# Designs tried in a protein design chat: VH-VL binders against q0atu2. Part 9

Target 1, 119 residues: q0atu2
Amino acid sequence: MLDKKARIRTSREYRNVFEKGKRLSGRFLIIYYVENALDNNRFGFITNKKIGMAVIRNRIKRQLRAIVREYQGQVKNKHDIVLVARAGIGKSSFEGMEKDYIAIMKKAGLFARNANKID
Key: E = the ipSAE of ESMFold2; O = the ipSAE of OpenDDE; V2 = 0.75 times the mean of E and O plus 0.25 times the DockQ between their complexes.

## First folded at step 1 (VH-VL)

Design f9 (framework fv_daclizumab)
Fold by ESMFold2-Fast, scan of step 1:
Order: sequence, then C-alpha cells, then structure tokens
Structure f9 (fold): chain C 119 residues (1-119), chain A 119 residues (1-119), chain B 106 residues (1-106)
Amino acid sequence: as target 1 above (119 residues)
Amino acid sequence: QVQLVQSGAEVKKPGSSVKVSCKASGYTFTDYWMHWVRQAPGQGLEWIGYIDPSTGYTEYNQKFKDKATITADESTNTAYMELSSLRSEDTAVYYCARYYGYDYAMDYWGQGTLVTVSS
Amino acid sequence: DIQMTQSPSTLSASVGDRVTITCSASSSVSYMHWYQQKPGKAPKLLIYDASNLESGVPARFSGSGSGTEFTLTISSLQPDDFATYYCQQWDSYPYTFGQGTKVEVK
C-alpha cells in the first residue's frame, strides 16, 4: 500500500497534472507528470472502461499501486505523477506492467540516476 | 488489416517546404504513436520524431527541431510531417511508422514518400 | 546521442549458413529492436526488446544481448533473408539506428 501522503486524492489535483503536466505513453501505461512544490512525490491511478469490467479494472489498479510502491525509492522527488492504464493492459502479466512502468519512468527522466565517482 | 498510406513523391527547390501525409486505417488511430523516419539514397535510417495523436504531444530528434513539424488530425486519422528550409541533403524516402509503447517497436510502416530536393 | 555500430557492414553468405550480426551501443541501453529491409520496401520489424520474435517472423531469427552488445542470429539462411538489417535503440532521445548490415549472396 502507498502512504496517504504519496497519493493524489482530489479531482483538482488530478486536473492540475493533466492540464500542466507532460505526457509520455508506454506499451500499457500513459503517465502525466509535473513537478510539485511539496517535499514528496504523489501518485494517481486511472483505469477506464476500455480496459474491461470492474473486477479487471480493480485488479489492475491494485497491481499498479504495488508496482509504484516497490519502485518509489527510485523516483526523483517533488513530482505529481498520474498513471493511466491503456486498453491492452488487461491482457498483460504483472511482470509486463512492471517492465512498462520502469521503461516509461526511465524515459521520462523520473528515475534517479546512479552517481559515478571519478578517481 | 492495418494500413499506413503515404502521399506521393515530391520534387522541391532548395529553401522551400514539403508536407507529407500518412493516413492510418484498420486500428484506433489515437491508441498508437506515429513516428517519422527518413532514409537518404543508399544510406541508413534516421529518426525524426513522433506524435501521440491522442494528446498532440510531440518529440523530436534535436537535429530536426528547427526543421520538422509533426501534426495529426484525428477526424481523418492522418499524421503529417512538414519539413522546412529544404536543402539537397534532405533528399530521402520519408516513412511513417506506428508504435504502441516504449518497449515495443515500430510494427507497421507506410510505403514511403520520396522527397527530392534539387534546383 | 547513443551511437549504434553494426558489425559487419556487409557479409556474403550461402543458403543454409548461420549468420550473426552484432550491434554495439556507445552506452548501456534497455531496449533494442531489429528490422529487416528489402530493396525498394519499408523496414519490417523482426525482433523487439532484444529477444522477442515478432508475430509472423520465422523461428530461424533470434535476438540476444543486453547493455551495450546485442546480436541478431539467423540459424539457417533462406533465399528471402538476403536483405539489410538494422538495429535500433529505444532507450533515450534521439532514437538511433545502426548503419545497417547487408546480407548478400556469396
């Protein structure tokens, strides 16, 4: 489970990310993201009817939260990020969704880079 | 059946501009990014940029940022690439290609449009 | 920009031969794709994400590799495999292709 502070909770906050944020599409996911003025990251999740019935949408939403939680330490601070599931996600494995998440976060420049030391 | 049909060959003078079209059919246009790639005679492939038709978001190869403009018209399921300030080195076959997500590849390509720049 | 270098640039082969093409990235990449292009035609996807065979592509094609070194292998060359092959990285902008490897008749 994601901490309450790490979740986008209001319609106004979702609208801000959509209207002012950047967008990047992956295989199964779309992310919208914008830098925030807070000291932490916040995540939102959207699963629409194109994915399938409520049982499938709820499963996908739970799996996406688990993935985000697993990798939250890799995400650059001070961002509001909304994950929108694409229609094809219902046929993906957990591993497929995880791989797509990592790929799009890396592509967006939102994963922290390793620091290299020069001797 | 998925099809990407491009506009016909063009002969242009140096300093002019050209706009190539790519009409999509057989799938939901807004579910896939549309990339543009060129190939000079006897040379390899060079990526120009892409558009996400669902948002209008575009990304360009830095080499083409001042030269190429990619757009999409959802009402006609058509993507466009306009190339300005043409030089002889812009002579190439220009391809559109469909893309579903970050870790997938360009799975369907248009037939190509030959643009010849000569005086 | 990530530079993609293919080796060899050209190779001559006979039907039934095992053919291996190498693609080297100037820095580590997470995603690599392979395309086939026949004269006068658009490229065709063969392998996506280093090792996944695209639907409808014959099983004699395979891909492997990670980091900076990737390979495309054709286990038993057929007549319609004489073509130019391109690798493409999908890790960072700009997306870049190798210079191509032409597989021609010996």
Scores: ipSAE 0.008, ipTM 0.557, lowest interface PAE 11.3, mean pLDDT 84

## First folded at step 2 (VH-VL)

Design a9b (framework fv_iluzanebart; at its last look DockQ between E and O 0.63; V2 from the best seeds 0.00; counts 0 for: DG spot H104, pae E 6.9 > 2)
Fold by ESMFold2, look of step 2:
Structure a9b (fold): chain C 119 residues (1-119), chain A 122 residues (1-122), chain B 107 residues (1-107)
Amino acid sequence: as target 1 above (119 residues)
Amino acid sequence: EVQLVQSGAEVKKPGESLKISCKGSGYSFTDYWIGWVRQMPGKGLEWMGIIYPGDSDTTYSPSFQGQVTISADKSISTAYLQWSSLKASDTAMYFCARLGYYGDGSYYFDYWGQGTLVTVSS
Amino acid sequence: EIVMTQSPATLSVSPGERATLSCRASQSVSDYLAWFQQKPGQAPRLLIYDASNRATGIPARFSGSGSGTEFTLTISSLQPEDFAVYYCQQYDNWPLTFGQGTKVDIK
């Protein structure tokens, strides 16, 4: 499960990642990431109005949380990582989001060895 | 060709249960929200709720919360609308519809089932 | 919730004439508005999405305009098959809501 210690929780924590972090874009996602001073990773999730109504945005966030939870053991430690859903993500499947996440995390150099291969 | 095919008309008595179906074909069923819409005799359209069959995420209109159950069986590409205890006021036409995505983050009902007439009378 | 109000309730128009249908939202819905056509005994059909874009297979005589709180559906030259009830629907904010409909009748 993605517990509370592994979640970015406050506006200040999110802003720190956006202002000091590196940015990489995938097909459906943008990630911002920065080293933290903890012994663990933390993840945050952002959607915007272009994705759709709140019910649609909430579905997207839930799916992204599930994907992150599935691969969290493969992520290099000591990073704060914010996933920003791009406009158009609502057309993607769960597997499409998963593939995009894997690809962008590998490109960022955030996955350790043995991460799933991108199709 | 995207199609939504609904189960046939139902005639029921108050207090009976009912489950009507909507089978999707010609598209990836698990990747699109399915909504249910009620049309009472001689009246307009009322949105009841939506389900994402991929993970069964379901949201109801406030007017219908607790009144019906929306579910899906993705193994047979089918969504359901269910009542545990029908009322005479449930007499209506019920449509299922697919929530499509067409640019700029917009979502709207692009394909509709043919409708299922439910008649509840003593 | 956002109330969608359509006017007129009934519009009597002769074939070949122009029909203009109005839809008003109780608060801004930006461009997040669709128009549907429903013929007697049939399911609704999507005509217009995002206020002004024609859905696939919809004839050019149908056009939509407006944004914010006021929207218009125009049928430039009414055909016999266009006599139906027309609904607007907003999808800017939950819950989704429909207008009460405008019936387009033969004059």
Scores: ipSAE 0.018, ipTM 0.625, lowest interface PAE 6.9, mean pLDDT 86
Fold by OpenDDE, look of step 2:
Structure a9b (fold): chain C 119 residues (1-119), chain A 122 residues (1-122), chain B 107 residues (1-107)
Amino acid sequence: as target 1 above (119 residues)
Amino acid sequence: EVQLVQSGAEVKKPGESLKISCKGSGYSFTDYWIGWVRQMPGKGLEWMGIIYPGDSDTTYSPSFQGQVTISADKSISTAYLQWSSLKASDTAMYFCARLGYYGDGSYYFDYWGQGTLVTVSS
Amino acid sequence: EIVMTQSPATLSVSPGERATLSCRASQSVSDYLAWFQQKPGQAPRLLIYDASNRATGIPARFSGSGSGTEFTLTISSLQPEDFAVYYCQQYDNWPLTFGQGTKVDIK
């Protein structure tokens, strides 16, 4: 689990990201991102019923949190980032999700160009 | 080829403990949920619970919560269903099944084990 | 829990005839509905998912329809190997629940 200070938790914080942030779509993920006034990044995670049953949606969230945690040191600071799971994510392996996250974060300019999996 | 192979039939007495197994092969065992389904003699299907072998995340049906324990050993691609103290009413066929993903992200049981018959009688 | 009710309990059909099986949910399950076939001494086999999609390897004579609370499994021309028990199952909400089954036997 991500540290509480690294998480978007309130509806107001989510709305701010959706209203003022930029949007990019990947194969399995959509990200909304906006600069914040903090010294750290905050992440939010959204899944809907189309992803699958509640237990599956929760699993997807845990997997996304794990991915974000693994690569958090490679993400540019001072950003609020919301990850929205697309319906097709249920067909993806963990590695597929990870690859898509890396790709979309690079495309957004939030990830270093040479960012790769940390062993 | 995806396969789920379950342990053999069991004949037990009330009060005894039991652990049956389900071994998966032909796919990445840690990437798919495994579920257990009970079928009492001449009756329908009852979902018991599911487990994600990758991290042993487990969810039970309310009717079976606290009645059984579902576990997994990913090192040997095996899921387990166990009772601490069997009852005569536990007599049934028990199936393990994999949750596959299809369509727009729906999950349902796509591959099934052959079943394990458990008979509990004094 | 969501109660799934199938009808009829037993359906007697001659080979080559059309078989129509019904499944009703106590509340809407959208299209999160699957159909399974089970023969004596065997494990269930997935036939239909998401109410109307045939699983891989399932013959075209099997079709599913419906949404919400009313669902139908149709076998357009019954083959000898189709005599079995059929179950519907919802996966819209916890716990997962099955219908009590419809037995399709030979007339």
Scores: ipSAE 0.023, ipTM 0.693, lowest interface PAE 4.8, mean pLDDT 90
ESMFold2 (binder alone), look of step 2: mean pLDDT 92; pTM 0.935

Design d10b (framework fv_dusigitumab; at its last look DockQ between E and O 0.04; V2 from the best seeds 0.00; counts 0 for: pae E 10.7 > 2, placed apart)
Fold by OpenDDE, look of step 2:
Structure d10b (fold): chain C 119 residues (1-119), chain A 120 residues (1-120), chain B 111 residues (1-111)
Amino acid sequence: as target 1 above (119 residues)
Amino acid sequence: QVQLVQSGAEVKKPGASVKVSCKASGYTFTDYDINWVRQATGQGLEWMGWMNPDSGNTGYAQKFQGRVTMTRNTSISTAYMELSSLRSEDTAVYYCARDSFYGDYAFDIWGQGTTVTVSS
Amino acid sequence: QSVLTQPPSVSAAPGQKVTISCSGSSSNIGSDYVSWYQQLPGTAPKLLIYDNDKRPSGIPDRFSGSKSGTSATLGITGLQTGDEADYYCGTWDDSLSAYYVFGGGTKLTVL
């Protein structure tokens, strides 16, 4: 599980990211990201109810949290980052999702070019 | 400013089809689902379905399945709702509405509505 | 006929408080966030409350929402003549697919 302090939790926090942040689209994910005034990154997750049934949405959310956690130490600090699941994510593999996350984070300049899993 | 602008009023005969447009501006069109809601005169709101502008995926209310088609043209940030086999009961104001990203997806932006009249 | 049940009408004098109830089931209000919409005469609906109790920007704090079990409530304090409108609750209903459902609407008359 992600540390509580590493999570975007309030609607106001989400709104701030959407209104002031930058946006990038990947194959399965859209990210919104903005600098924060903290020393750590915060992540938010949005899984549209229409991407699938609750069991699917929960699965996707768990997978995204796992991915974010896996690479958390490689992400540039002081950012609020919201991950929005795209419609096709329900049919994606975990590896595909992970690949997309890495790609989009690199594109955003938030991820090291040689990003690898953190053991 | 974020807004949805719908096409003008329509008058149709029973059995005909109507296609209402909804043009989005002020935000990234493909990021937000578009819903369609209608309201017969003096009646309540009735949800018809949703369309994801990014994928084109849709979900229709059972009542309208087989008769409604929701599409989009991303190049002009426009959503469409086509209702076929029109009947008098389809006379209503039709609204497009955007899902919000706040919480669990309320409709935060609405079009001005399109009056569709079905009469013989 | 609506999946969510609202009183057809409520009324109160200016300055008073009114509440509008919205009753559903475990598959909708019981499991999802409730939104409220205000529809002034001759206009499109406007989002008034989302996520049970949150106000969009521009909505005054005299509007409030709450949810308990399979029911939701909209509260309006300091009633103004401009509040005269139809109010609708709405939420998503979980089934094989996600469907949105509205209440039947409540006409608020300011006496």
Scores: ipSAE 0.057, ipTM 0.753, lowest interface PAE 4.0, mean pLDDT 90
Fold by ESMFold2, look of step 2:
Structure d10b (fold): chain C 119 residues (1-119), chain A 120 residues (1-120), chain B 111 residues (1-111)
Amino acid sequence: as target 1 above (119 residues)
Amino acid sequence: QVQLVQSGAEVKKPGASVKVSCKASGYTFTDYDINWVRQATGQGLEWMGWMNPDSGNTGYAQKFQGRVTMTRNTSISTAYMELSSLRSEDTAVYYCARDSFYGDYAFDIWGQGTTVTVSS
Amino acid sequence: QSVLTQPPSVSAAPGQKVTISCSGSSSNIGSDYVSWYQQLPGTAPKLLIYDNDKRPSGIPDRFSGSKSGTSATLGITGLQTGDEADYYCGTWDDSLSAYYVFGGGTKLTVL
């Protein structure tokens, strides 16, 4: 479960990540990330209307939150990270989203040394 | 039809720079990272770095930090690798390769290679 | 000099099986997915195996991959003369700075 302190909550916080952060695209996901001044990471999740109706968008967000929670102990601290679902994500499986997340986070250098699936 | 087509062979003097192009066709260029790999004559493959065509972000092998720049022009689906301060040891075939969606750094499509010769 | 160690060469007769090893460490093979590439003489490399043991479409099932601990293995059964090539393993390494690394390569000769 993501803690309240580990969530990006305000428009200003999201805007800071989009304007100051770096961006990486995967098959189903885009991440934006920037170093923060906190002791911890914060995560944000965005699905746009092109993905589908609200129930579909909420399912995607829940799946992404579950993936982030599974690997959160391996993420380098002091980063704000926003996951943006690409329009075609509704066609992916949970496993497909998970593989995409792992690949992007490794390419971003955001996983700590010896990153593994927690299980 | 998925294809990466690279620019032609280059002959350079020590100290010069070279810029190799890699034009993608048959797929959505911005959906896949481009990696650069070189191979000296009679030697193995040497990874140089990755470039994300959507964002322009890069990650370079430590050996090439400070000498390599990887860029792209998304309007013509073309990636570029520029290597500066060339030495004779940089003589090699340079490949671009597409990162697949199977996993990270599984390179499923390769360019034909560009021979760069560095000699006095 | 490669972080991933492969034998420099292997050979076998047509129809036989060969294996090619790739030895690494906990910072690469031990924690990351392994891929295998074939390079026929005078050509660019071609992906044979990804995610340790999966084949891309079009790669025959006589090519196989496996991973155990910090080692990976490429298997080729029903060896054909057209299999003469250099074979490379590749994976992510995070020992100092995150980077991708290839093994030194293995030359397969079919006699």
Scores: ipSAE 0.008, ipTM 0.648, lowest interface PAE 10.7, mean pLDDT 86
ESMFold2 (binder alone), look of step 2: mean pLDDT 92; pTM 0.946

## First folded at step 4 (VH-VL)

Design k1 (framework fv_iluzanebart)
Fold by ESMFold2-Fast, scan of step 4:
Structure k1 (fold): chain C 119 residues (1-119), chain A 122 residues (1-122), chain B 107 residues (1-107)
Amino acid sequence: as target 1 above (119 residues)
Amino acid sequence: EVQLVQSGAEVKKPGESLKISCKGSGYSFTDYWIGWVRQMPGKGLEWMGIIYPGDSDTTYSPSFQGQVTISADKSISTAYLQWSSLKASDTAMYFCARLGYYGEGSYYFDYWGQGTLVTVSS
Amino acid sequence: EIVMTQSPATLSVSPGERATLSCRASQSVSDYLAWFQQKPGQAPRLLIYDASNRATGIPARFSGSGSGTEFTLTISSLQPEDFAVYYCQQYDNWPLTFGQGTKVDIK
């Protein structure tokens, strides 16, 4: 599970990200993201019933939280980011979800630059 | 090309352990849930549980929780159904099936194994 | 747990006739409902998913309808190979549940 401070918790906060944020689509994920006025990042997760049964939705949500937690240190500070699972996510492996997340976060400019790169 | 091939029929005595298998081929085994279904002689289909082979996340039907163990070995694309101590009431045909995802909310069993007949008698 | 009830238990029909099979859910399953055909000694075969969509390779004489709690499988002109047991299954909520089956017998 993610720390309480790292979670988007209210409907108002989710709506703010959807209305004011940028959108970027991957194969299995859509992210909506906006800079916040806090000193930390917050993440939200949407896996609505159209994806399937509660067991499958809960599995996907758990996997996404694990991926986000693993890469949390690479995410540029002061962003609210909502991950929305696309219809095809049930066909993805954990590794596939992870690769999609990394790719989309890099495309969004939300991951820090490679530390070994010379400027 | 997608196939689920199950192990052969078993004849066992009450109290014996048993592990039957379901081997997937022709697709990425770690990307699809595998389910197990029981069919007692002359009866209908009963859902037992599912496993996601990529990380062995397993969920059981309430009626089968604690009665069987579902597991998978992704290195050989094989799912398992196991009993620690068989009962005569475990006599049944056991099917494995792949749970496909075909878009918005559509999860259903698209490919089935041929079934494994388990007979438990004294 | 969502209980699926099928009726009738047995249908006796002649080749060429229409067969209509019913499936009722104890609570709404929207359109997350599949139909399977099973012949003796064989694994179930998917016929219909999402209440009304035919699976690949399934003849046009098979059709599904309904949503919520009431569902129907229709075989418009029954062929000799269609004599089998038919099961409905919901996948709206866990645990997954099957109906008890309807046996379609030759008259």
Scores: ipSAE 0.014, ipTM 0.621, lowest interface PAE 7.3, mean pLDDT 86

Design k2 (framework fv_iluzanebart)
Fold by ESMFold2-Fast, scan of step 4:
Structure k2 (fold): chain C 119 residues (1-119), chain A 122 residues (1-122), chain B 107 residues (1-107)
Amino acid sequence: as target 1 above (119 residues)
Amino acid sequence: EVQLVQSGAEVKKPGESLKISCKGSGYSFTDYWIGWVRQMPGKGLEWMGIIYPGDSDTTYSPSFQGQVTISADKSISTAYLQWSSLKASDTAMYFCARLGYYGSGSWYFDYWGQGTLVTVSS
Amino acid sequence: EIVMTQSPATLSVSPGERATLSCRASQSVSDYLAWFQQKPGQAPRLLIYDASNRATGIPARFSGSGSGTEFTLTISSLQPEDFAVYYCQQYDNWPLTFGQGTKVDIK
């Protein structure tokens, strides 16, 4: 599970990432990201009604948090990152979401060289 | 070709345990939710619950929470519905169905098993 | 829980006639509404999804319409094989809920 300090929770914090951050689209995910003034990374997760019912959106949020947690050690320090699930994410397997996350984080230059996977 | 095949009819006594199955084939079993639906004799359809076989995440209809257990074994592409202690009121046809996602929030049951008739009488 | 109410409970029509079945949701389900056909001793069969889209292999005589809380299933020229109970089902919110069904009897 992600620590409390590693989560974006307030509308103000989400707005900051959307307004000042960069955007990169993947197959199933869009990330918005900006450097923060903290000593840690923070993650936000957005799943909208177009993905499906609440039970399905909650499943996807849990899978995304698990993926983010697993790869947290590879992410460059001091970033606020918001993951927005695209409508098509419901067709993806856990592995498919994981591959998309890795691909977009690498493209964004957010994965540190020689970082270790957190298991 | 997508197919869901359910186990055969069961005749049980009140208080007995029972586990019925639903085997998927012709698709990636772990990429779709499996739901269970009850139909009492001469009555309509009632949603019982749903499971995501990839990690066995399960959600129940409030009316069925604590009444049954839904599980899945992804190694053999099979979902299960189980009772620890059957009641006469559990007499019904039980269907499994695949919940497919078709984009833009469209989620619906596209394939159904043939049904398992469960009769509980003293 | 979103309550789905179907009307009429039973509908008797002659072959070749038009049948109109109604489904009402207790709150808006947008267009996240499906229709199923069930014949005696058989599993339900998907007819319509997203309120108006016909499922693969379903004859053109079946059509769905509506959005929000009011939905209609129309069978334009009823055939003998259309003897069945028809259910509407919302997938806008959990728990998923079915209407109580409309039984279509051919005279």
Scores: ipSAE 0.007, ipTM 0.612, lowest interface PAE 9.1, mean pLDDT 87

Design k3 (framework fv_iluzanebart)
Fold by ESMFold2-Fast, scan of step 4:
Structure k3 (fold): chain C 119 residues (1-119), chain A 122 residues (1-122), chain B 107 residues (1-107)
Amino acid sequence: as target 1 above (119 residues)
Amino acid sequence: EVQLVQSGAEVKKPGESLKISCKGSGYSFTDYWIGWVRQMPGKGLEWMGIIYPGDSDTEYSPSFQGQVTISADKSISTAYLQWSSLKASDTAMYFCARLGYYGSDSYYFDYWGQGTLVTVSS
Amino acid sequence: EIVMTQSPATLSVSPGERATLSCRASQSVSDYLAWFQQKPGQAPRLLIYDASNRATGIPARFSGSGSGTEFTLTISSLQPEDFAVYYCQQYDNWPLTFGQGTKVDIK
């Protein structure tokens, strides 16, 4: 799991990222991201009913948190980032989600230059 | 072709343990949930629980929590339903089913095994 | 848990007639509802998903409708092979729940 300091916790904080942030779409993920005034990055996760029932959405959230945790050291500091799962994400493998996350983060310019690690 | 093939019928006595199987073929086993459904003689269908074989994430219906164990072995594309101590009330047909994806935004159970009849009597 | 209630318990129809089966959810399940057919000695067969979409290979005489809490399965011209038990099932929330079934019987 991600530490509490690395999580976006409130509806107000999520709304701030959506309203002021940039948006970038991948195959299975959309990210919204904005610079913050903190010393660390914070991540949020959204899975809506279009993905499927609660057990599917909870699995997706769990897997996305694991992916984010694995690569958190490669994310440029001082950003709030919200991951929104797209409808097709439930058809994706863990590896597929991981590859999409890496690609979208690199495209957004949020990853360190050599963030090519896959566990 | 997608297939779910279940193990054969079982006749057991109360207190015995049992493990029945559901083998998937024709698709990526680790990318789909497998669910278990009980049908008691002359009764309707009851969801027991589901497992995601890729990480063994498991959800049980409240009425089956602690009554059975659901597991999977992804190396042989097989899901399992097991009892540590059978009761006469476990006499039923047990089905496995795959949670597939049809259309744009939903998951539902699209392929079913043929069923395993479990009879528990003295 | 979401309780699914089907009516009638038994529906007696003649071949060629229209059969209408109802399914009611105790709370909204949006359109996350499936219909299954089960014949004696067989596994359930998916007929309809997302309330109104026919599964692959299912004849056009089967149609589903409804959303929220009220759902209907219609068989427009019943064939001899359609005499079976029909179950509705919600997959909006955990635990997954089936209705108790409607038996479509020959008159």
Scores: ipSAE 0.009, ipTM 0.622, lowest interface PAE 7.6, mean pLDDT 86

Design k4 (framework fv_iluzanebart)
Fold by ESMFold2-Fast, scan of step 4:
Structure k4 (fold): chain C 119 residues (1-119), chain A 122 residues (1-122), chain B 107 residues (1-107)
Amino acid sequence: as target 1 above (119 residues)
Amino acid sequence: EVQLVQSGAEVKKPGESLKISCKGSGYSFTDYWIGWVRQMPGKGLEWMGIIWPGDSDTTYSPSFQGQVTISADKSISTAYLQWSSLKASDTAMYFCARLGYYGEGSYYFDYWGQGTLVTVSS
Amino acid sequence: EIVMTQSPATLSVSPGERATLSCRASQSVSDYLAWFQQKPGQAPRLLIYDASNRATGIPARFSGSGSGTEFTLTISSLQPEDFAVYYCQQYDNWPLTFGQGTKVDIK
């Protein structure tokens, strides 16, 4: 479960990340990210209908939140980050999603070099 | 090869408990949803619910919520369907099935168990 | 709940004839629609997924079409082994729902 203050909640906040943020695509994930003026990171999650029915989309959202929570201590502070699941994510294992997330975050320069920090 | 093997036929009386099984083999059991389907004698197919075996996350059809329990034991690649107190109206063939993936939004039940016949009579 | 309605309930055809089976959804399911074949005493067998894609090993005489609320399964030249009950199933929304089935019977 992510802290409420660590979540992007409103349509306006999502739109800000999409319009002003940078975009990086991985195998199963796309991230949009922008520096914020807050003292913490915020995460948003988007799964569209092409992934599958609501029960499957909700499962993928829960898995992505779990991955984000596991690695939140390694994320460079003061960013709004939106994860968009690509259609092919339904074929991925949890490990595959996790590997893709780590690879994208490293490529974006959003992961600190501290390998032992879990928050 | 991918295979789902279900437990054998059951004959029970109303009020008795029952647990039937569905064992997966030939694939990574925790990476696929398992669903349960009821078919009453001479009737069509009804979805009962679906479980993610990796963490036992379960979603029921509204018609079956509270009537049955779906569970899984990932250590032996087996899913279960359970009744605490059977009724005569539970007499049916019960199938398990695996949810496969084949592209964008393409989630379909690609492998099925052979079925377990449950007969409940006084 | 999305209600799936199949017609006709029973279709009597001779071998070699064309069979056309219909499936209607109470609301749009896009193309998240599968067709299954079930023979007596057997588990269902997947024929078509995503409304029109033939599953692996399914003969070319089986074809699916449609989107939204109206779907059709066609068997272009019915073989003796095709006499069975056919079910449509939507996977657009939970709960998953099947049609009541169309029995394809020998004339």
Scores: ipSAE 0.015, ipTM 0.632, lowest interface PAE 6.9, mean pLDDT 87

